# Miniprotein binders against q58433, part 5

Target 1, 377 residues: q58433
Amino acid sequence: MLFMKYEGEIAIGPVHPTMLEPHRLRLFIEDEIIKEAELVIGVNYRGIELIMEGLPPEKISILSEKICGICSHIHVWCNVTVTERGCDIEVPERAEYIRAIVEELERLHSHMLLFGHAFEVLGFETMAFRAFMIREPIMQILGEITGGRAQYSCPIIGGIRPRCNIKESKIPALLERLEKFEENLKKLLERTVNDPMIMSRIKDVGVLDKKTAKKLHALGPTARGSGIHSDMRKMGQVPVYDNFEFEEIVFDDGDVFSRLAVRFYECFESVKIIRQGLKDLPNLDKRIYNPNYELKEFKPIDVYNEAQRGQVYYSYGLDENGRVRQVKIRTPTATNLACMEAILPGHHVSDAELIIASCDPCFTCTDRMIVVKENKI
Short names: E, the ipSAE of ESMFold2; O, the ipSAE of OpenDDE; V2, 0.75 times the mean of E and O plus 0.25 times the DockQ between their complexes.

## First folded at step 3 (miniprotein)

Design pa5
Fold by ESMFold2-Fast, scan of step 3:
Structure pa5 (fold): chain B 377 residues (1-377), chain A 93 residues (1-93)
Amino acid sequence: as target 1 above (377 residues)
Amino acid sequence: SKITVEVTIEVDGKTYEFEFEVDSPEELRLVLWELVLFLEENGVKEVEIRVTAKSPEEAKFIAEIVKMILKDAGFTDIEVRVEGDEVEVRARK
């Protein structure tokens, strides 16, 4: 994806070898006021869906990882769940717990990345740097569990990869690192809300009212920032989450602050889920995958889950030859882009990047190069 | 042009490296202030900072800023090397 200044085009979306162009937002500016915003749809899941047609289900996970580099785990999780439910494949409870733990860790790092980007856009370089530094330990934990960072997938049909198992001896140290993260996150939030300069830039700016959000079918933190309850983790669609006590975070004002506040408080809820998942990790049955499963023909079934940007939907069936058919994939990207089209007109051009950042359309931009990397010795 | 900064820290036996650019020594000072708070909050005992300044005079000034900030953070063993536009600081406590 390419980021172009607000005077022209903003390119948004993953670049896939089979796609012609990424999604773009065009801003039409007159006298420093945005008069119109136009979504140009260049990327959709039709191409990926066509490539998945006729493949064995074990191979579609590789393509699922390429749909979104930032949220690869959720795509793979949804994908294996379709086959598991269609073929009546039993998944060990321990594996489902670890799938949820990894997804919550990915939610944390993704929200922290957005905070860093938002602070960069605001011109608060020190706050941006702090957000990126707080994010790094979460990336380290993900690397230790999955063997990689954001793009390494944990789920396989019937469970999780053996490498992704969490040893009981490692849990106390993981809990201490999570406590440290939570302390740092609380300080970041307190510094943000106690800074009048930051608050004046994000409060009452970029308002998406509840009625408009509903009409545009807003999803994820964008919807929840506008008073809409939409979390698939709370709607019985992902049964493992029923084991965890956490709140769906909703704010009513629909401004940039509300969308950021939803994500800050969701991070605290993710920490609660991870903590409970680690403490209550099934240890009477230590199996993490089912090696004895049989693929069966099935008609398309629907699977939902909640990624950091909102609902992800997967559907497909399996034919008599063990090949995937009738693939349908939906992510929150298109609806969130439509919401940005609705919010942007009438605002000063200086607020455009901030509004876009708060809706998290899967892009980042910086006039400074900030690179964070982990070296294992 | 810009000032380029590399920070290497060791936490719980693992090495992390951060790279960023700033436009001025004032901006660098503010970013280093946040770095010191992060180091204190995470119990970091060893840090390495490399800076490429816009001039040799700026590099000398930056070396003094980095040294002062690390001293304030409780680092007692600070090694500073300045060569042309490049600054390397290694500190332990």
Scores: ipSAE 0.000, ipTM 0.210, lowest interface PAE 19.8, mean pLDDT 78

Design pa6
Fold by ESMFold2-Fast, scan of step 3:
Structure pa6 (fold): chain B 377 residues (1-377), chain A 93 residues (1-93)
Amino acid sequence: as target 1 above (377 residues)
Amino acid sequence: SKITVEVTIEVDGKTYEFEFEVDSPEELRFVLLELVYFLKENGVKEVEIRVTAKSPEEAKMIAEWVKLILEEAGFTDIEVRVEGDEVEVRARK
């Protein structure tokens, strides 16, 4: 988002770590009703792909961590997995378990952040405060596992960083903290669905019907809020998830409520995954990384995983000199922006931010992603 | 410490000045690639880029990157000056 242009003006700011594809939604409004929404594409992932060409695979992970701060773990996990599969590098089972646990903790804090933002947009500051307070313990757990606020990623080629190992002596306290989180989350959900004022603002608003969602290839909770099964964790793409019992959450109404409900229930499923993973850890081999791996040339390997906003895809190969080639990266953001373009027309301008927030394109930069232009009669 | 970058461009009859800091050459490469697309998208005809690197060796490397991005953006008249850890590049179409 360092350099962006729309309506003849240039918008500038620091490079945003959570947004690699700075896009804008242009809204055309008549008498406070959105008549048209237009996706304006800015810088795309081709730039990132070009910068990664010719780098050693270790450097790609470092770059991804810096550029995608809030979603850094999933990007690093995908990056190391491409190299691991391409070079036939053995990854200890314990390391894959911890990777999954960290990713589910990131899903929890990201969904809680979205709830807080949605409540702020709705004007319910007390509910927003509750959401942020419930989120805080998850951030503390992540910091304890990954080494603090400066580092979120724990995967390295062949395993995880030694600091990110979860000691058996810490597991009982982690399970207790997770149980308290689950209790508070349940109370937040109950307060939300039992509040007629909140429900009237989110139910039957911002409907993305299943046919349109399929046509636009919707991803993540946006797709699942419109009745589409899309979770990469259930499609055999990430084998470690086969060790865990959990449900893919899908709602059919496609409204703001459905997209939020998918995320609330996904949080309960994430808790189940983390709990099972923590309970299994003492029974796994103690190895957390393979220090003696060898890089070798390979043709592009496709890797899919399920981030909090949807499918993330990484692909690249290594040349004879151990340098990355033919990089392809896709995130759900661009596809979800196209869905918002389809949803917004016909709604009052006061509902625009709520609709956009429920699709979770970019929490930090939501205000920068919409440009309002009024038509003159 | 940090790498500092200053960019001055003219587009649509207006002059824009950008200043930012990055922690590493890898991070700078990302910013420079974003700048390539911005320059192409906005029909920029004149640009000046000034970078203060952490070392003279880093400055020489950065000067090559800046030259490459400007060539990629379609600039044909590119003047590069490197003095110690300072890089100054001016380009026209």
Scores: ipSAE 0.000, ipTM 0.332, lowest interface PAE 13.2, mean pLDDT 78

Design pe1 (at its last look DockQ between E and O 0.01; V2 from the best seeds 0.00; counts 0 for: pae E 19.8 > 1.5, placed apart)
Fold by ESMFold2, look of step 4:
Structure pe1 (fold): chain B 377 residues (1-377), chain A 93 residues (1-93)
Amino acid sequence: as target 1 above (377 residues)
Amino acid sequence: SKITVEVTIEVDGKTYRFTFKVDSPEELRKLLEELVRFLKENGVKEVEIRVTAKSPEEAKRIAEIVKRILKEAGFTDIEVRVEGDEVEVRAEK
């Protein structure tokens, strides 16, 4: 019936305690075809920015950690970097290396989580289980380095926490565990691309062309799956990465396959970065903290970094009393969901969850679509 | 399950609404202490806090936490309503 209408709503946001309200995608469906998609944006960023006003920068780190339960390290790293640059605080090279190593480990486990959930959405439970099992050793390594599997308070202003220092004697075992992860990742990739059922569901589905991606300001792997160079690590925004040989991964087709493939190959690049960093650590000075810094007043400065989902932006200044002022925080999820909003019309409803998931919108909050019908009164 | 907190305030004649999710009344207390510091620093004279607790017993505990924190922050006209799992607090200075 042409007059029959269906609505669905998917709440998208972090599963862990956060200060962000989840985003929602509402789907309007006719004859199983999506006719319209509407993004309802969570507005917690303004509230979080207001709460942070007037706090000491150390307390911003605590709040920053809670913005994203999967990517808490990048938020803490961005925060300490604002203060470090604003106060001209020199950070030991060893600390910068370990910050990058932890971030790349966070990228690995986050990408593996997305792969597992994507396989679940598609109904490939054995592949999902494999992805989660491959992920677990990375979580264990993070726990050993940071002291917490879900809490990565590694960066502090001027360095890293002493617990996060990586002992030289541990490096050979870490390298071996990383090699085993890489071997298992290669097997997972091979099984995925050689499975026609998987490939038929992800290839040529949910195409975000380059023009639309540019117009809507796609970020991270979402942008890089559509042919757009967007990696802050390659754009000079995170200087420690200049020490590592790695490639920005870009695909051109803009489909679900391309967005997932960017993430698959980024995992191999993350392994390369971690391996290089671990091998270099014994040759670096042993300092992990600058004990002789002073906080000073500064006008707002901009800091960018590359989270697993794309660009993260922090900006604030410090007043004469050491209090944070003019806070601005931006993450890539809302803009990437706007890209999915734009491309969903015309697709069969059975593809909706996969297309939405392919921009990595904190997957653990968004694995179900609810269709609301008017069938009362 | 999580505790959902909705805060409505007025700053310079504009209304702001915040939504927070916390795991326990202890985490809520810490969040509210930071909120109250913000309210004090910005001269906010009216706040509304709505909490969806995990149970009626938790709602009662949360109501006491919210009331105490707002009283300590200088709000003298505090209205508290607890119905089932829901807490609604309106406070003025």
Scores: ipSAE 0.000, ipTM 0.198, lowest interface PAE 19.8, mean pLDDT 80
Fold by OpenDDE base, look of step 4:
Structure pe1 (fold): chain B 377 residues (1-377), chain A 93 residues (1-93)
Amino acid sequence: as target 1 above (377 residues)
Amino acid sequence: SKITVEVTIEVDGKTYRFTFKVDSPEELRKLLEELVRFLKENGVKEVEIRVTAKSPEEAKRIAEIVKRILKEAGFTDIEVRVEGDEVEVRAEK
């Protein structure tokens, strides 16, 4: 029996030249059904950790920002938090509020990018277009706050950069843009849930059961889509979030719908957080940076935060010379890849891209899906 | 072969380009109806649409469809160019 070898590369998302090697997905397919999936992470985390080793903590922030083009803020924030906690550095409340606001904006634009991609994969190109257009106001807000569209460089040790200070005079315009975003997001949601063709493609597809999700240590929306509580913001790991009223969004069905739904509803919670943050900002002390800190030696400490994809982990110590030691970084993508590998088998090859998208691999890291049809010679 | 549709719009001084692929002129009509709704909702006054059809005959038909939909949407200045299987439409309000 002559099996045809078809090697097709499907690019998943915009290729950003990040220092990250692309994730390779290999699908072993028989009769158009996925039998096995192999996801290779090209992320040389060890290389980044090694480059960070022996550097001053101020320099490693630049490296952390390059780890992910879409989630650069959370990496920088998590990184500076290690030094701040290890050295007992007071961070002004206003700085932490702005860090949280920028993070939730980063979450929003990332989720909108995912929705755009998911609709594209589904063949709902008009919905993809809408999702990308709805994303733009968030990118504008981020640009106005941080001065950058992708690399915000907002957090520094002891606070935030002066350019990232949200002026009170800008708050009304930011709130107006956020309101317009929320309205458009509601319309997008209503159109999505009322389209039986969309719903048929995402319900009961790519099911990650709760037991498997726990076994594989799923994180973020991937875990929450399978009925697992997993949000570092709610687990006391990021204290600034205690100032905000918001819900952890959890769905139980573990399908593509559930994972997308978690992100959709989480966008509304992010909007709530941003509104609360912006409302409180005028009443906070105007200090945005603590210049009066000293670096001191400390043993490696564990710091967690909640990226759009889930838990981010940073750990390092400082030696007597103020140099970073024993750097460890974990991203949620690496953990959730095993979940994608577990979900894909048994599904039609045409669902593969959607299933993968629903787990939100870092699109800047996920360059190529390689469909390998092995000819059994 | 799919019909490729490229839409260029300006919103708030930024140019956006989107590419769509549809299987039929009927799907294209639905796409354009959604596009027009989007253009109205966002106050877009200028649109450029490029379509690569499956045949020159289909391109002529598509050009008429696009022109009608844009006219119904309240665009007044509609320029249509058909070359082979390619359709270019510029419309302004």
Scores: ipSAE 0.021, ipTM 0.439, lowest interface PAE 5.1, mean pLDDT 83
Fold by ESMFold2-Fast, scan of step 3:
Structure pe1 (fold): chain B 377 residues (1-377), chain A 93 residues (1-93)
Amino acid sequence: as target 1 above (377 residues)
Amino acid sequence: SKITVEVTIEVDGKTYRFTFKVDSPEELRKLLEELVRFLKENGVKEVEIRVTAKSPEEAKRIAEIVKRILKEAGFTDIEVRVEGDEVEVRAEK
């Protein structure tokens, strides 16, 4: 009996090594079939929560950026929202619009990164190149607005940084670039679904059924690929999204195709949100931040938002001395990785990376190390 | 042995670099046709293609293929350098 063991590491954006360790996924293989998958959780948000405890809320935003490089904007946005709601701090409508626009740009580039990795895993270098190239204009737009590509410090308590304001004169060119992105995305989707080789590798592969997804509390596109409506943008948790017309994308088959299809169609919905937001901006008050906010004591409150991988949750209170207390942070990563332990068994080892990629849009291995251990009769 | 293709493009002052490996000049032609169609569709104005061929004779043939494909994609300012088994083509619109 040939027994193989595969060990890989999951990198969670550019974070400080002393605060977080990468997740590891171990695959136990017999005759090229995965018999068992074991997630070794390395990331512990308790360490970050402990560092945040006792700090003034202005310093928490710096630490929020360090949690995930690919989804840093959502962490900063959730953090400032806790303080804003707790202290009854007014946030200009324009600032909330720009926060939403930046988050949707982040969703677009993150989903495109996933498509590129999926095509690499499938062995289609030209398709991977196409996906990465379609992504780059979005990264350029993010850099122009925020001054950074992977870690954007756009939100501040009471609004956004002045450099992140979107001038009305820039809007027509941004809309044209978005239209071009949408055209290229349509072509990429069409090429994907019309390629029988690609479709045979993703359709009916890596099925996560709805009952199992609910049992494991799946989040984001992973949950929506299995028929679960879970989008925080549609559940009244982020009021600025009520200004935009868009659809929650859900597929029922739970396979790799369904999880990728959710993300393809979510990209089109993100473009609709960005387009509407940009068109509304000239009609909003010009204020982008509140320079004279006052902090006050508050008991922990819950803040939810919808990142690329799913729900992000922040909660804390502020004590009498203006210090953060009782910090809780939850991301979809651990839950969605747990879903892979349920999906992977029974599949050929050659499908493992594709299944893993389809469950986490930000999943990357910093250093690829495959250890094969053989025990023979 | 494989043919190594390195593509460097510049869009709005930002440089992007990709590396591919192909088995034959025919496979290279198909890859480049897909690539330049993509470049044309996305408004790429400057591109550099570096190829390491299997032989000097193959490099000369590849240089002509790359030049033709870039011309067909609308690039008008094309510079070609061939040195041994290496081909470098730089093109602008």
Scores: ipSAE 0.000, ipTM 0.343, lowest interface PAE 10.8, mean pLDDT 79
ESMFold2 (binder alone), look of step 4: mean pLDDT 84; pTM 0.828

Design pe2
Fold by ESMFold2-Fast, scan of step 3:
Structure pe2 (fold): chain B 377 residues (1-377), chain A 93 residues (1-93)
Amino acid sequence: as target 1 above (377 residues)
Amino acid sequence: SKITVEVTIEVDGEVYEFEFEVDSPEELRKWLELLVRYLKENGVKEVEIRVTAKSPEEAKRIAEIVKRILKEAGFTDIEVRVEGDEVEVRARK
């Protein structure tokens, strides 16, 4: 009839080439000083929106899982939340807790990857390796909970996949491993701030002042490194976070150090959230998904969440035939990349990769993002 | 296919385990060079490395690379076991 629940698996074919175009950052250099930076936006969010248009919401969920790349959990979580709120679908509290735990584990490993890359760019290979090693236990925990290290396909409409449930018997060992992670993170931070050579390379370098950050609508740790409060987890946009005690981390100086410091302290806050989530995991009601839901027509609604790079926005409605309409998706990457045009001019070319790394746009494609011309002709 | 690597080290009296994948023996060699620097700077006394290679021939080459690198890190008691495409190396100071 009019409203239906889609059950099944869909083979998702190739993505259109325009959706795969990378962002490019062109640097114009004179005497090793960056005179101008030009961002060329290659990512086509409209292409993603067009592919999702007219599909049933269950197909959108599968598409998000397959197409969203290495940061699949936050995108899938935002996507299922649009349908859940639009159709008044109840989600068990236990499932919401696990969604938050998995997202904070994703934030931890992503921030650790950034630290490793930043140290690598700075030429401190041993510090980089230490960061990568500290990250690895978090990847192991993610694999144990979700069944996959890179694909954390945990949320489904109405809850989470059964394989992502956390057994009470496993919690003590998980808490012990988190405590060891936190101890190692404290040591890494201490070594970083007490190293004059590291500090001289990151303090007062790559400054994004608060006024410029506001004008460019900076997001996530980039915004918070410049004194701007913007964490969706603290703004009532993701209700499950109201169950956890943690702080929004903000620094004012807008330099590379401030952007890295936000992420170091956010990792400690993520550990607090995971610890609380595991200790207080709902166990009187052990339901993890709602198998009985009905789709109904709804006008587009806005859903926000806080990914490791900043807020992620999803919006769509459902028409009278159960088809998704008016899809809008926004990630922090394009906005934060625009900040690079403002930060980079005036800096020595040897600081370019460090400044870019501190804004966390794309580690895997950093070498391809920088195109250098000797002068602008 | 990929080469899978598991490393267990003892640091500050605690045991740490981690796992990752590499695409080639050359990529593994580069990573192990970083490991040697880490081991030297952090006073690591015991390390265990397990590798699943793409073939038995590749496993034999990997075993030699791992053994050589651990000797360079100052380990004196190195045990190596190769079975099919699997390599296990345990080293103590």
Scores: ipSAE 0.000, ipTM 0.272, lowest interface PAE 13.3, mean pLDDT 79

Design pe3
Fold by ESMFold2-Fast, scan of step 3:
Structure pe3 (fold): chain B 377 residues (1-377), chain A 93 residues (1-93)
Amino acid sequence: as target 1 above (377 residues)
Amino acid sequence: SKITVEVTIEVDGKTYEFEFEVDSPEELRKVLEELVRFLKENGVKEVEIRVTAKSPEEAFRIAEIVLRILYEAGFTKITVRVYGDEVEVRARK
């Protein structure tokens, strides 16, 4: 009984209608210490890519929206941008501003969801509840703008849906609600860094060093927590962001604290972007869509954007019959899972979920389970 | 070895094929339940699923799983064929 060898398996990833199975992380444990971690990748995005091939580009947006329920806006935005660039379709500046505002609101609620989950894993239920309560007003704002809380069908080819337009009369109230959110976020951060029990569990734990992060091509806040500059919003890939003053947040220590700190400070930067966007809207032309576009054949166009978990890449072309061809979709999930696999060995099993949470796997995964096998001698 | 699954669907007059692997009939059941949600949401009226099981006995269990899931998804014209360790299911509405 005293000398037991454990084999365990933890399932991680989205359980969404368009994602056929979760990615799994198998942990091999001896005396409660993780000796090895192995990533098992489920259904690849090629399945979805094949379903998208031969469809008209308007129908691809519906499928793109369903790839991830909690990050659907970025997938739809990337998809319409491929067609827009390929067909030389003019998109009104106001529509691009609103696309950016909605994406930053999605980044806020996603980061808040991660904080809530991390506090739950740490056993700090009151802090978790505070994080979820702070998130709720952001979900309300998203619902008011897009009509939906989790799946916002806001971008359309050539612009945005009329219901997603932000009326000038609504802006002062939105700014006030954002100010209240920022106040509450500052208090949450202050309580977190001033709690020695929380800090002792996250500082110097789960270190992903810069060399390993570079070797594994880490993306998003995971890469930025390890000192790597990687934000697509700052690399000229999404021109509307050039209108906004904000900082790329980077920390160097690569620990759980650094990955969480990147996300806390990114929330403050997202608020700055939203505030600037809302301020500029009354000064922009009122057009929100281009009804006079024409589809034309084009060879694959590469589109990058920065989702809350990192870079999202979309590429496809359009044939002479107006049908999508050669679809490629890449998300940060597989690369960030590889980083988790590299971090976990050498840690106590009780730290595993915290390390995993700091790399932001999908919290809607209902197949999260640990299977342990005992070998007694 | 793993259980290999091939799915062929028709959408807007075009045929698409994709492939994935699972480790057990239990895992296949979960994957197919997700697949059925996807098929319903995208208006797919015809689907073909081919599975290579680890053994002939497992193939019979897999055939039952696939048949039941597609029937519960609203496909009423279903043909099932089992050849040793291979299962082929075709379903239409």
Scores: ipSAE 0.000, ipTM 0.149, lowest interface PAE 19.8, mean pLDDT 77

Design pe4
Fold by ESMFold2-Fast, scan of step 3:
Structure pe4 (fold): chain B 377 residues (1-377), chain A 93 residues (1-93)
Amino acid sequence: as target 1 above (377 residues)
Amino acid sequence: SKITVEVTIEVDGKTYEFEFEVDSPEELRKVLEELVRFLKENGVKEVEIRVTAKSPEEALRIAYIVWRILEEAGFTDIEVEVEGDEVEVRARK
């Protein structure tokens, strides 16, 4: 994927032809310096919200999967959690553990994909290939657990799909594969920080200071790269994470390095969560699904979770007829684009791709950003 | 030295094997693009590609090229192993 420093259109964010309007970021350039960046908010989740409204809760999980091709699991997890909390549905502890394990595996592959693209933008093809190769075993583990492709979801109301259960006999091999992943990740990080050419391109570049990040309500690793603590996994919003010992990773310098460093160290924390989860599984009740739940009317319930790009928010209620109402869905995409709008001015266009990559836009639609040269002077 | 490539595919229960040599990773990319067209046209569900590169660094580049081309062709179960200058990729739809 090539982030645009040339004339063209790039749409940053998840785009589905019938449901979403593209986000656009316009760059105004003079003598190869970005003078201004303008965010044009075009993503319209209302199309999906309207389709969800009036449907039974079981049907909206399928639609939740279509909001983002990279982060589908978190959307389905948030969705089923709204119904579960609203209807007081008991979810087996084992199912919540597996939901967390799958989400952390999704975080790993997503961060690795970002590293690969960042190295590619930097012109370090070998490092990019290493990142993509290190990512591949994580994609394979996800496929083995979920039964297929990146958009396949694990959660269902009351638990997880039976095929997504992690059998005790599979755990030793999974732990071994994770250990190998962690060793390779450590080597990738060491190669990155010990390369003065890479470090000179990412250190003190694309600075988002803490005051600006807070004013723009920055989310996820972008916020944490600027010294802001905002991880929903640490704020009591997702109780299953209370079972795991891990750190919220925060860096203060707000540069490209800081945003990448947050993600490197988050990968190590994700491995700790997965390892602990896998080791706990044999000691949990074997139930993965509650088949005896009853839907009941509830007023809108707020659910937060932490996706790889930041918090994801779901809210809806259920009416007397068992139909979803007052649907609200929010992702970190719009706030991350607003942060790019604040960071980009004053930088050479050769740094634009790197800055954009470090803020982790949705790669599915990055070919739709508008670039305008010499439009102001 | 040359890059050596071995490809094994299954079509309608029959196994086909072929091998070839290329001089560069870029030439390999072009040959694999032709292979992908063949795989799509013949409804191939399973393929195995083994490559011996000229160096370990080149093997990593080749592994990425092979993986990307197979993923773009619609293979969803792709297993890649790189050991020194050798690359082995197995893919299923």
Scores: ipSAE 0.000, ipTM 0.169, lowest interface PAE 21.8, mean pLDDT 78

